# Ledger of designs, part 264: VHH binders against p49116

Target 1, 238 residues: p49116
Amino acid sequence: EGPLLSDTHVTFKLTMPSPMPEYLNVHYICESASRLLFLSMHWARSIPAFQALGQDCNTSLVRACWNELFTLGLAQCAQVMSLSTILAAIVNHLQNSIQEDKLSGDRIKQVMEHIWKLQEFCNSMAKLDIDGYEYAYLKAIVLFSPDHPGLTSTSQIEKFQEKAQMELQDYVQKTYSEDTYRLARILVRLPALRLMSSNITEELFFTGLIGNVSIDSIIPYILKMETAEYNGQITGAS
Short names: E, the ipSAE of ESMFold2; O, the ipSAE of OpenDDE; V2, 0.75 times the mean of E and O plus 0.25 times the DockQ between their complexes.

## First folded at step 15 (VHH)

Design n5 (framework vhh_7qbe_3; at its last fold request DockQ between E and O 0.95; V2 from the best seeds 0.85)
Fold by ESMFold2, fold request of step 18:
Structure n5 (fold): chain B 238 residues (1-238), chain A 119 residues (1-119)
Amino acid sequence: as target 1 above (238 residues)
Amino acid sequence: QLQLVESGGGLVQAGGSLRLSCTASGNDYAMGWFRQGPGKEREFVASISRSSSYTYYADSVKGRFTISRDNAKNTLYLQMNSLKSEDTAVYYCAADQYGRYRAPNYDYWGKGTRVTVSS
């Protein structure tokens, strides 16, 4: 009846750690990624349809899709994050690992393929000039994915996803009426998100923060965390 | 808050050309040009997406005006060719914070630069 998202869900403002170092390091990358993860989880939490599913379903949904939401966030915030510079620094570190024989050749190949896929995804989104409204609806489509194993209330989740798809369609047709293929070009980008490995994302962006736990394990805590609690952890770390 | 400063306005003869510039304090925006002629309401002229992949023009300027941008210099341009007396107006640079190259409203505006086309 009412819209799935309101104007408050379109705003997605990432602030980077300050100051930016002359040379990027693992701590800066991990803090930047943590800020994006927190912003993404709290964006999802703010959606009334998400809240209506209940805490157990919320946790299950986010565990299933956090990497896809994070990847959309990387694409949306690529300029403010200087993502291409971050990825270049990571690639240089991987080249050192080859020289020092620290990682297997098979693992290096796997990680480099992932970095390439991530860069190509972000570049394709930039070339399409995906706008803030489109990103909000794309994130909602990804969030309300009924196809993940182990979910409850899949019928309701599917209805929310269909509503997000309908609102995206209406938005694109109204805003970009002269471009009859825009919706199709946008939607064909989404399958690439399912090819992104959460394990590799953790190793690329979160190794310096998490230690011996996975993002999957901390999601319930992030979803319950108040903004003031997160800011306290940041001030204690920096 | 984004700051926009237009330049390049002036007097030009009908049939002539002029290039307007707009210097911005950032480049993560879809941008456009608007104009307001004497006694008229402000009207859309052209817009361009963040990456320059998409442009859109009012019918009255298609084929005569070209919008472009240089994101390394945070500068938006409007190349105006085959100018007519009807193109006399104050030209405004505008930006949309959500990146919509077909934005229904723009969030940031410059103060404008005057273009006068003489016969």
Scores: ipSAE 0.755, ipTM 0.898, lowest interface PAE 0.8, mean pLDDT 88
Fold by OpenDDE, fold request of step 18:
Structure n5 (fold): chain B 238 residues (1-238), chain A 119 residues (1-119)
Amino acid sequence: as target 1 above (238 residues)
Amino acid sequence: QLQLVESGGGLVQAGGSLRLSCTASGNDYAMGWFRQGPGKEREFVASISRSSSYTYYADSVKGRFTISRDNAKNTLYLQMNSLKSEDTAVYYCAADQYGRYRAPNYDYWGKGTRVTVSS
């Protein structure tokens, strides 16, 4: 049995819409988020083990973990995305809604806490200086999580997750041999991903672009989309 | 794609100090210093992570050299104190695109700056 991931899975390059406007409107935010989502899904699709699970299982896995994958993507691409600026813009848009009394106090609190959690998570990952290899393995661990309801082939998924964990361990031990606790510091960040609401993430980043269509509903389409189509979307939006 | 330009090299007496700079066209990289002395192979000197949270030094320079960076200025530094004749070399700045401060190989290299330590 070969490795779960290869060097080709380490590359994770997000292309942002250009030029970046002085004022980040909802469309720019949604477009940026969509590109990241597509990149994340196509990354998953590029893994042979993922392909081996079949279309139905693949779709179920991505539906279960897309928010976590997306969040890891935000952290990994925070610099190129100017994530802090995007989040600030989202807050500004939210403030307008607040002033118009469109949201309940409880909802406002939930949304603001979610934004804080996202920023904090990304900051923590930046502080840890997570590298591209580590991100790839973390995404694989998140992707091949067998503890989501309704999954089939859970034994096989578990095996893939174990492989991802072992390969990450080997990589960290080899690359950062002087820091014996690095692996643990990295892994303890994963629970934070489970505390984040997929619904709130969807509302913050994707409202206005997909309308009333849920991310869950478009995931099968994204997974079937050709890479060339994705690349075309990137070049056409410039 | 990433451009690295070293500066600050020169002649210094043994026991003296020198500060090298490396200006980068970007700041989303783990970076490091290497050196190549006369008749010697290129060797690792020091490295620093993107956020500066982690640094690593060759045993030969520990306690004497300090690597640092200013991401706002896209600049990498190497403060060299208590310089020895053995430190005479061309010093190179390097960057890793994957963000590894312990990278086995670096993707981008500067042209180098010469440091000469006289006895």
Scores: ipSAE 0.883, ipTM 0.947, lowest interface PAE 0.4, mean pLDDT 93
ESMFold2, look of step 15: ipSAE 0.744; ipTM 0.897
ESMFold2 (binder alone), look of step 15: mean pLDDT 85; pTM 0.874
OpenDDE, look of step 15: ipSAE 0.869; ipTM 0.940
ESMFold2, look of step 17: ipSAE 0.752; ipTM 0.895
ESMFold2 (binder alone), look of step 17: mean pLDDT 85; pTM 0.879
OpenDDE, look of step 17: ipSAE 0.873; ipTM 0.942
ESMFold2, fold request of step 18: ipSAE 0.697, 0.715; ipTM 0.871, 0.879
ESMFold2 (binder alone), fold request of step 18: mean pLDDT 85, 85, 85; pTM 0.874, 0.871, 0.877
OpenDDE, fold request of step 18: ipSAE 0.882, 0.883; ipTM 0.947, 0.947

Design n6 (framework vhh_7qbe_3; at its last fold request DockQ between E and O 0.92; V2 from the best seeds 0.84)
Fold by ESMFold2, look of step 15:
Structure n6 (fold): chain B 238 residues (1-238), chain A 119 residues (1-119)
Amino acid sequence: as target 1 above (238 residues)
Amino acid sequence: QLQLVESGGGLVQAGGSLRLSCTASGNDYAMAWFRQGPGKEREFVASISRSSSYTYYADSVKGRFTISRDNAKNTLYLQMNSLKSEDTAVYYCAADQYGRYRSPNYDYWGKGTRVTVSS
């Protein structure tokens, strides 16, 4: 009954830490990534269908898909984040680790391949000019994936995913009626998200987390945190 | 809030060319040109996606006008060739905050620049 998403779910405004340092460092990258993660988790929390699944199911879903949502967020916010500059800084930090012989050859290949796949994904999304409505529906399709092991309510999750797919189809056909194949071109980008490793994403973007805590472990706390509480924390840190 | 400033309007003879510019305070938007002729309603002219991969034109200007953008300079352009007296209008720059290059409504508007085509 009723639409899965409303216009309030389309806005996705990321604010970056200020001031931007003259030399990008691990702390700036981690703070920027943390803001995107918080925005993505709270976007998911704001969806009535997500709320209806209950707290345990919500935590399980977000644990299963946070990296895919985060990657969509990177693509959507690539310009405001200056993502190409952040990735260049990450590559520079990796070069220092290579010079100091801190990484195995196999690990270096894995990390560089992941960076390349991320760059190509973001470029392909930019080339398609995916709009804010399309991103909102794509994030919903990713969020309501029934395929993850251990989920409860998988039949209801599947129904929500089908509804997100239907709403995306209706939106694209109405908005871009002259482009018969736009929906297909958008949907074929989604499998690339499954190639993104949450382990490597943590190493690339979240190395500066205090205590080296996994994103999986903090998700319940992020989902419970009030927006005002988080804003107070980010404005209090330089 | 996004700032849009048009320039490049003026008087041009029929058959001539003119290039309009719109300087923006940012470039993460799908953008468009509209126009309003004397005693007429504002009408769509052309639009362009954030990356420039997609453009769309009103039938009345297809083949004569070219929309483009330079994101490094935060500038939108409209190259108008083979101008006709019917092209006389105030031309407005517009932007969609959600990046829809086929936007049903635009969120930000400039104040316009006047183009007059003399017979």
Scores: ipSAE 0.762, ipTM 0.898, lowest interface PAE 0.7, mean pLDDT 88
Fold by OpenDDE, fold request of step 18:
Structure n6 (fold): chain B 238 residues (1-238), chain A 119 residues (1-119)
Amino acid sequence: as target 1 above (238 residues)
Amino acid sequence: QLQLVESGGGLVQAGGSLRLSCTASGNDYAMAWFRQGPGKEREFVASISRSSSYTYYADSVKGRFTISRDNAKNTLYLQMNSLKSEDTAVYYCAADQYGRYRSPNYDYWGKGTRVTVSS
C-alpha cells in the first residue's frame, strides 16, 4: 500500500470572499468560515483512505471531527483570513448582545473563553511554524481518530491514523533532522483541539448563514458536493 | 508569483561587516539565504521560519552571520560580520511556499546581490 497522503494533499488554499467589507459583518465571517469548512471536508474527501471507508463511515467520521479539522484550518489559514480581525469582530458583535442583556453571564464567559482558546491555539501553531506538510498530516491524524463514539470500522480508522503518524514522523525526521523533539512538540498541541466546543464554534462562525440548520445535518451534503460546484460557488461569490 | 529583490551587496575589507536585505512581495513564507562563490556551487547560508522562531545556519557562517526578518516590511536580512575572503559570492534570497525553514527545495529566488571581500 502506498502512502496515506501525497503532495496533492499538502496544498490547502483558502479563497476569501471579495470584496472585504469595511466592517466585518456576520455575513462575511460566516461566508469565510463556510469556505474553510467546505475546503476542509473536501480535503478529507480527496484522501483515498477516506474514500475507502464508505459514505456512512465517512459521514460519521467527519461529524465527529469537523470542529477539530475546522480549527486546524483556522490555524493554517490564520493569515489569509486575518483571523485576529475576524475574532475581534465577533467579540464586537457579542458586545452588542451583552449590552442588550441578551446573554447570561455564564454564557458570555463560556463564549469568550472559547474565543480565547481558539486564538491561543492558532498563536501556538504559528509560533511552532507548522508547515503545510505537517498540517496535512495533523489533519489526517485528527480525521482518522478512532476514539470517537459510534464509529464503525474503528480498526481500519486506527490503521490510517497510525499511517498518518508514521508518515509525519518520517517527514519531520527528514526535513527537520536537527530538531529531534519537533514531532513531539507538534503532537502535544493536538489535545487542545478537544477543548473546543463544536456548538460554540458553530454559533460563532456559522449562525448567520446556516440559521436553524446544524453543521451536523449538512455534512452529508457537503461531502457529496462536487468540487466543480464548490469552486463555482467561490468564483460566483466574488 | 512571489518576487524577491536582494540589496546591500558591495565591496568590503576582510574583517568588515555588511548587511544584506531582501524585499519580498509577501511575508507568508519561510525564507533563506544562499550564496554562490566563483567557481563554486550554490550553497546554503541561513534560513528563518515565518515567525522567526527558528533559524538555521551553515557551519561556515555560524557565529558571524545573523538572519532576521521584518514581516511588517516584508523584508529579510542577513547581517554579516567578520567577513572573510571565502565569503565572496553572489548572495541569493529564497522562499519556501510551504513554510519549511529547512526546505529541501525553495520555490522562489531573487536575482542575487554581489558581495566581494578583499583580503
Scores: ipSAE 0.889, ipTM 0.950, lowest interface PAE 0.4, mean pLDDT 93
ESMFold2 (binder alone), look of step 15: mean pLDDT 85; pTM 0.875
OpenDDE, look of step 15: ipSAE 0.860; ipTM 0.935
ESMFold2, look of step 17: ipSAE 0.754; ipTM 0.898
ESMFold2 (binder alone), look of step 17: mean pLDDT 85; pTM 0.873
OpenDDE, look of step 17: ipSAE 0.870; ipTM 0.940
ESMFold2, fold request of step 18: ipSAE 0.730, 0.743, 0.747; ipTM 0.889, 0.894, 0.896
ESMFold2 (binder alone), fold request of step 18: mean pLDDT 85, 85, 85; pTM 0.876, 0.875, 0.875
OpenDDE, fold request of step 18: ipSAE 0.888, 0.888; ipTM 0.950, 0.950
ESMFold2, fold request of step 21: ipSAE 0.737, 0.723, 0.734; ipTM 0.889, 0.885, 0.890
ESMFold2 (binder alone), fold request of step 21: mean pLDDT 85, 85, 85; pTM 0.877, 0.877, 0.876
OpenDDE, fold request of step 21: ipSAE 0.889, 0.888, 0.887; ipTM 0.950, 0.950, 0.949

Design n7 (framework vhh_7qbe_3; at its last look DockQ between E and O 0.90; V2 from the best seeds 0.80)
Fold by ESMFold2, look of step 15:
Structure n7 (fold): chain B 238 residues (1-238), chain A 119 residues (1-119)
Amino acid sequence: as target 1 above (238 residues)
Amino acid sequence: QLQLVESGGGLVQAGGSLRLSCTASGQDYAMGWFRQGPGKEREFVASISRSSSYTYYADSVKGRFTISRDNAKNTLYLQMNSLKSEDTAVYYCAADQYGRYRSPNYDYWGKGTRVTVSS
């Protein structure tokens, strides 16, 4: 039938809280990250193939992959978010925690390693100049992963992933015909997403919003939200 | 809407050099230069990716023109060396909102700056 994604799925516009504070704080970081999360969930929910899988399958799929989608969103929006500035502020906070002996050395090492992996992933994507179409297809490949435990309709999910891969291939060959290996260079970046810890992502970006509530637990609520409510969360409007 | 403003055009003798600039009201775009000569259709000149990792040139300008950008200043440049009378045209700055340095259709266009090359 028709293509997996349309032009409406390529547009991915993140707006940041305004104004940017003189010193970044947990509330600004959490609001910025929340906008990206809701934008990413709105994107996933708008895909007809995703809608066709049914509500229970949708929830299971997003629970399994939300951190990978979020990480792709960070890479895509790194410049508008000033992500390097946000990560630098987090590193300074961690250094203060060491000074005050408030965190274990093992935990700090884990968090710093995660920050480094995230920085390297985002830098590699920027160096390749991944475009908006390519990001949309990469997100679809990540979303429609059939290998997560407990999924139903895995044959259909696999077919959607193969369709996303084929559409990415066709797009890259048409748009960047002079670069025979561009598809391969793009696809080899995906395994790095599996190195990202959802637990640490929550700690880095969502501490002010979540408290003791995990993103995994709120995903059914996010997926059921009305469009107007989504737009409010994405833009921060009340 | 993104605003693109070209500058740096003028009259130059054949064999001379000229540097065009294009200021953008924002950043995070793949950008390019096009030109339209007297009585001719608009044609591609050069393009550059967001990070400047990738550039692409029309065959007619390879080795003579260099595209570059300064993202801190939101400015795109075209250094034009060894100019020929055939390079006489209005030069347009263009931007692609999806970051495609080989864009099939650019979304934003400047109003152009005139370059005249005399023999």
Scores: ipSAE 0.676, ipTM 0.863, lowest interface PAE 1.0, mean pLDDT 87
Fold by OpenDDE, look of step 15:
Structure n7 (fold): chain B 238 residues (1-238), chain A 119 residues (1-119)
Amino acid sequence: as target 1 above (238 residues)
Amino acid sequence: QLQLVESGGGLVQAGGSLRLSCTASGQDYAMGWFRQGPGKEREFVASISRSSSYTYYADSVKGRFTISRDNAKNTLYLQMNSLKSEDTAVYYCAADQYGRYRSPNYDYWGKGTRVTVSS
């Protein structure tokens, strides 16, 4: 069998909405997030192993891990997104809700902690200087996680995850041979993804664009979306 | 396309110091220095990661050369101390689009700046 990932899977180019507003409004944030989400899902779809799982299984898989994939995408695209500015804007928007007493103290804390976790994660990844290849493999490892409830073909998923891990190991060993512990440092960051709530992520980045529609419910649609439709969606939304 | 422009090259006496600069037209690249001496192949000198968290040096320049960067200025630096005649070369700035400070193949290259070390 060939490698799980090819060079075509390393490229992960996010195009931001244009023009960037002076004030980052909810629409801009949601559009940016949506583009990243689409890019992430279409990236997954482009992997032959993902296709081999079948439509039902691969859809379930993405449903289970979309938040983690999205978060890795945020980290990877933090610079082009001006993620720190986006997060600051999100916080500012939340201030209105706080002032209006729409959120409980506990909820505010929870949301703020989530934002902090996101920022911390992205900062940690930046500090590690994770490269495009490493991101690709990390996303694959996250994608092919067999430990999500309700998945079918878990043995096959596990096999693909192992393959991703092995390829990452080989890559890191080859590329960063002087840093013996780089692989471990990279992999140890993955648990942080599981600390992040998909519901809060959805609320922060996607509320206002898709209305009451959940990311979970649109995932099958996104995965079936043609490239041309995807491109049209990106350009049409601007 | 990313443009890289080297500067700071010149004539220096053995044992002297020189600081090279490389200005990049873009951000978020792993950067490196290479050099090509007379009649020699281009060789790796030093590299630095995007956040400067990691640096790597050729054995021939370890302890003498220091690579650094100022991301706010989009500028890469190479401080060269204790220069030797063997350091005479055209020095090239390079960038990797995938953020690999140990890139096997850098995507963008400058035109180079000449460093001549006299005995």
Scores: ipSAE 0.851, ipTM 0.932, lowest interface PAE 0.5, mean pLDDT 92
ESMFold2 (binder alone), look of step 15: mean pLDDT 83; pTM 0.856

Design n8 (framework vhh_7qbe_3; at its last look DockQ between E and O 0.94; V2 from the best seeds 0.79)
Fold by ESMFold2, look of step 15:
Structure n8 (fold): chain B 238 residues (1-238), chain A 119 residues (1-119)
Amino acid sequence: as target 1 above (238 residues)
Amino acid sequence: QLQLVESGGGLVQAGGSLRLSCTASGNDYAMGWFRQGPGKEREFVASISRSSSYTYYADSVKGRFTISRDNAKNTLYLQMNSLKSEDTAVYYCAADQHGRYRSPNYDYWGKGTRVTVSS
């Protein structure tokens, strides 16, 4: 009956691989993205409401929303990650693939369109200056989405989402009382997340994974990882 | 942790202008200026968001002071115009680690720079 999130759930500190290479490569991009994915899933796992749903529901929920959560993480950590530089390197690589005739024109169009949408989303979030508390509640709203097919406990998930929305509203109204439209401006950004393709996100950020295993298949293992394994900088995203 | 160093304080005649600077060791923060006059509690002056899209001012300085930042130089500014004797204070640069340009309490503080406005 207490708050959905506390101050301990606001901290979201991404550490980048070291050393940063002079020229970005697939390994650095994949390691950086894997760290963000693990941080995002560890964040979700730390929420008492998430824990209360049970492990099967947790796995189903994260499988449905991991790309939205990851995309919010990209926007939140864009400066720390040097995301603009990473996306520029990916575009350069795609230009080389066109020159070598290695990818179909239709696929390249899809990937470039997705990169543009991602850049636009991250830029719009930066222009709104979304703070760490607001990001935490936005992530909770997308995490507790009852609308995904095949979920159990959808009534309880809906109640948690409503609670996240209420807590975000209360936070924004108290913190930014002089800006009466801030909540609305923030919330209208969320629909863009549903337009992001999990398939293309995997291709852009996770192609360097061992065996090309889908993120969907590794989610149960990431959620079961002990905190000590993650804090040891061990990557299991493959 | 974040380092904040203010500069630009000094003695100015009433009605004059002064520009304060604050050099930071990073730019991914919401930032603000606070001041503390003799025998008074520290009070909010102005704040600016990470991207500079949003600014906020105390009523007592609105229209006279302008906050700005240059993220390439990691520098925060406060342009103070039409200065009054009531503006005499030590001015502190502050930053919020969560990016709140309206923070209930700021996380990082500079040592301050003194501004004295003579009548």
Scores: ipSAE 0.613, ipTM 0.853, lowest interface PAE 1.7, mean pLDDT 87
Fold by OpenDDE, look of step 15:
Structure n8 (fold): chain B 238 residues (1-238), chain A 119 residues (1-119)
Amino acid sequence: as target 1 above (238 residues)
Amino acid sequence: QLQLVESGGGLVQAGGSLRLSCTASGNDYAMGWFRQGPGKEREFVASISRSSSYTYYADSVKGRFTISRDNAKNTLYLQMNSLKSEDTAVYYCAADQHGRYRSPNYDYWGKGTRVTVSS
């Protein structure tokens, strides 16, 4: 078998809605997030190993890890997205909409902590200066996680994860040979992804667009969406 | 896509200092300096990561040159101290689209700025 990832899987270009409004409204945030979600899902779909798992299995896999993939995408695209500005806007929107009958104090705390964790994670990744190759491999490692409940073909998934890990190791060793501990430094960031709530992420970035529909429920449709349709959505939504 | 414009080159005496600048049309790139002396092949000088967290230098310039960047100004710098005649070259700014400060092959290049060190 050939490598898990090729150079075609390294490119991860997010196109933002244009023009950027002076005031970041809920619609802009949701549209931006949706584009990132689609990009992330279609990236996964472009991996031959992902395809080899079959539709049922790979759909289950994405359902299990979409939040982690999305978060890695946020980190990777933080600059182009002006993520700090988006997060600030989200906070402002939350504060403006805080009603005692809608959000409890505990819920507000949870949401704010989640935003903090997102920002902190993205800052940490920026500080590490994670490159496009490393992001691709990290996403693959996250994608091919066999430890999610309810997965089939766990042996295959594990094999692909191992392959991703090995390729990352080889890449880091080759590219950053002077930094012996870079691999470990990068990998130790992954546990932070598991601390983030998919529900809160969904509420923060997608509620204004999908309403009561869950990301989990739309994932099969996203994965079946043609690339041409996706590209059309990008150009048409601008 | 990315445009790079070098400046700051000129004539300087041995032992002197010079500061090069490279203005970029964007700042989300790992960047580096290269140079090509007369009759020589282009060679790596220094590189810096997007956040400036990491820098790398050729052995020939280590301790004398300092690479830095101002992302707010989209500008890359190369402070050159204790210049030697061997440092005479056209200096090129380069950028890696994948953010590799140890890039095996940079994607974007400037036109270069000439540095001449006289004895």
Scores: ipSAE 0.860, ipTM 0.936, lowest interface PAE 0.5, mean pLDDT 92
ESMFold2 (binder alone), look of step 15: mean pLDDT 84; pTM 0.866

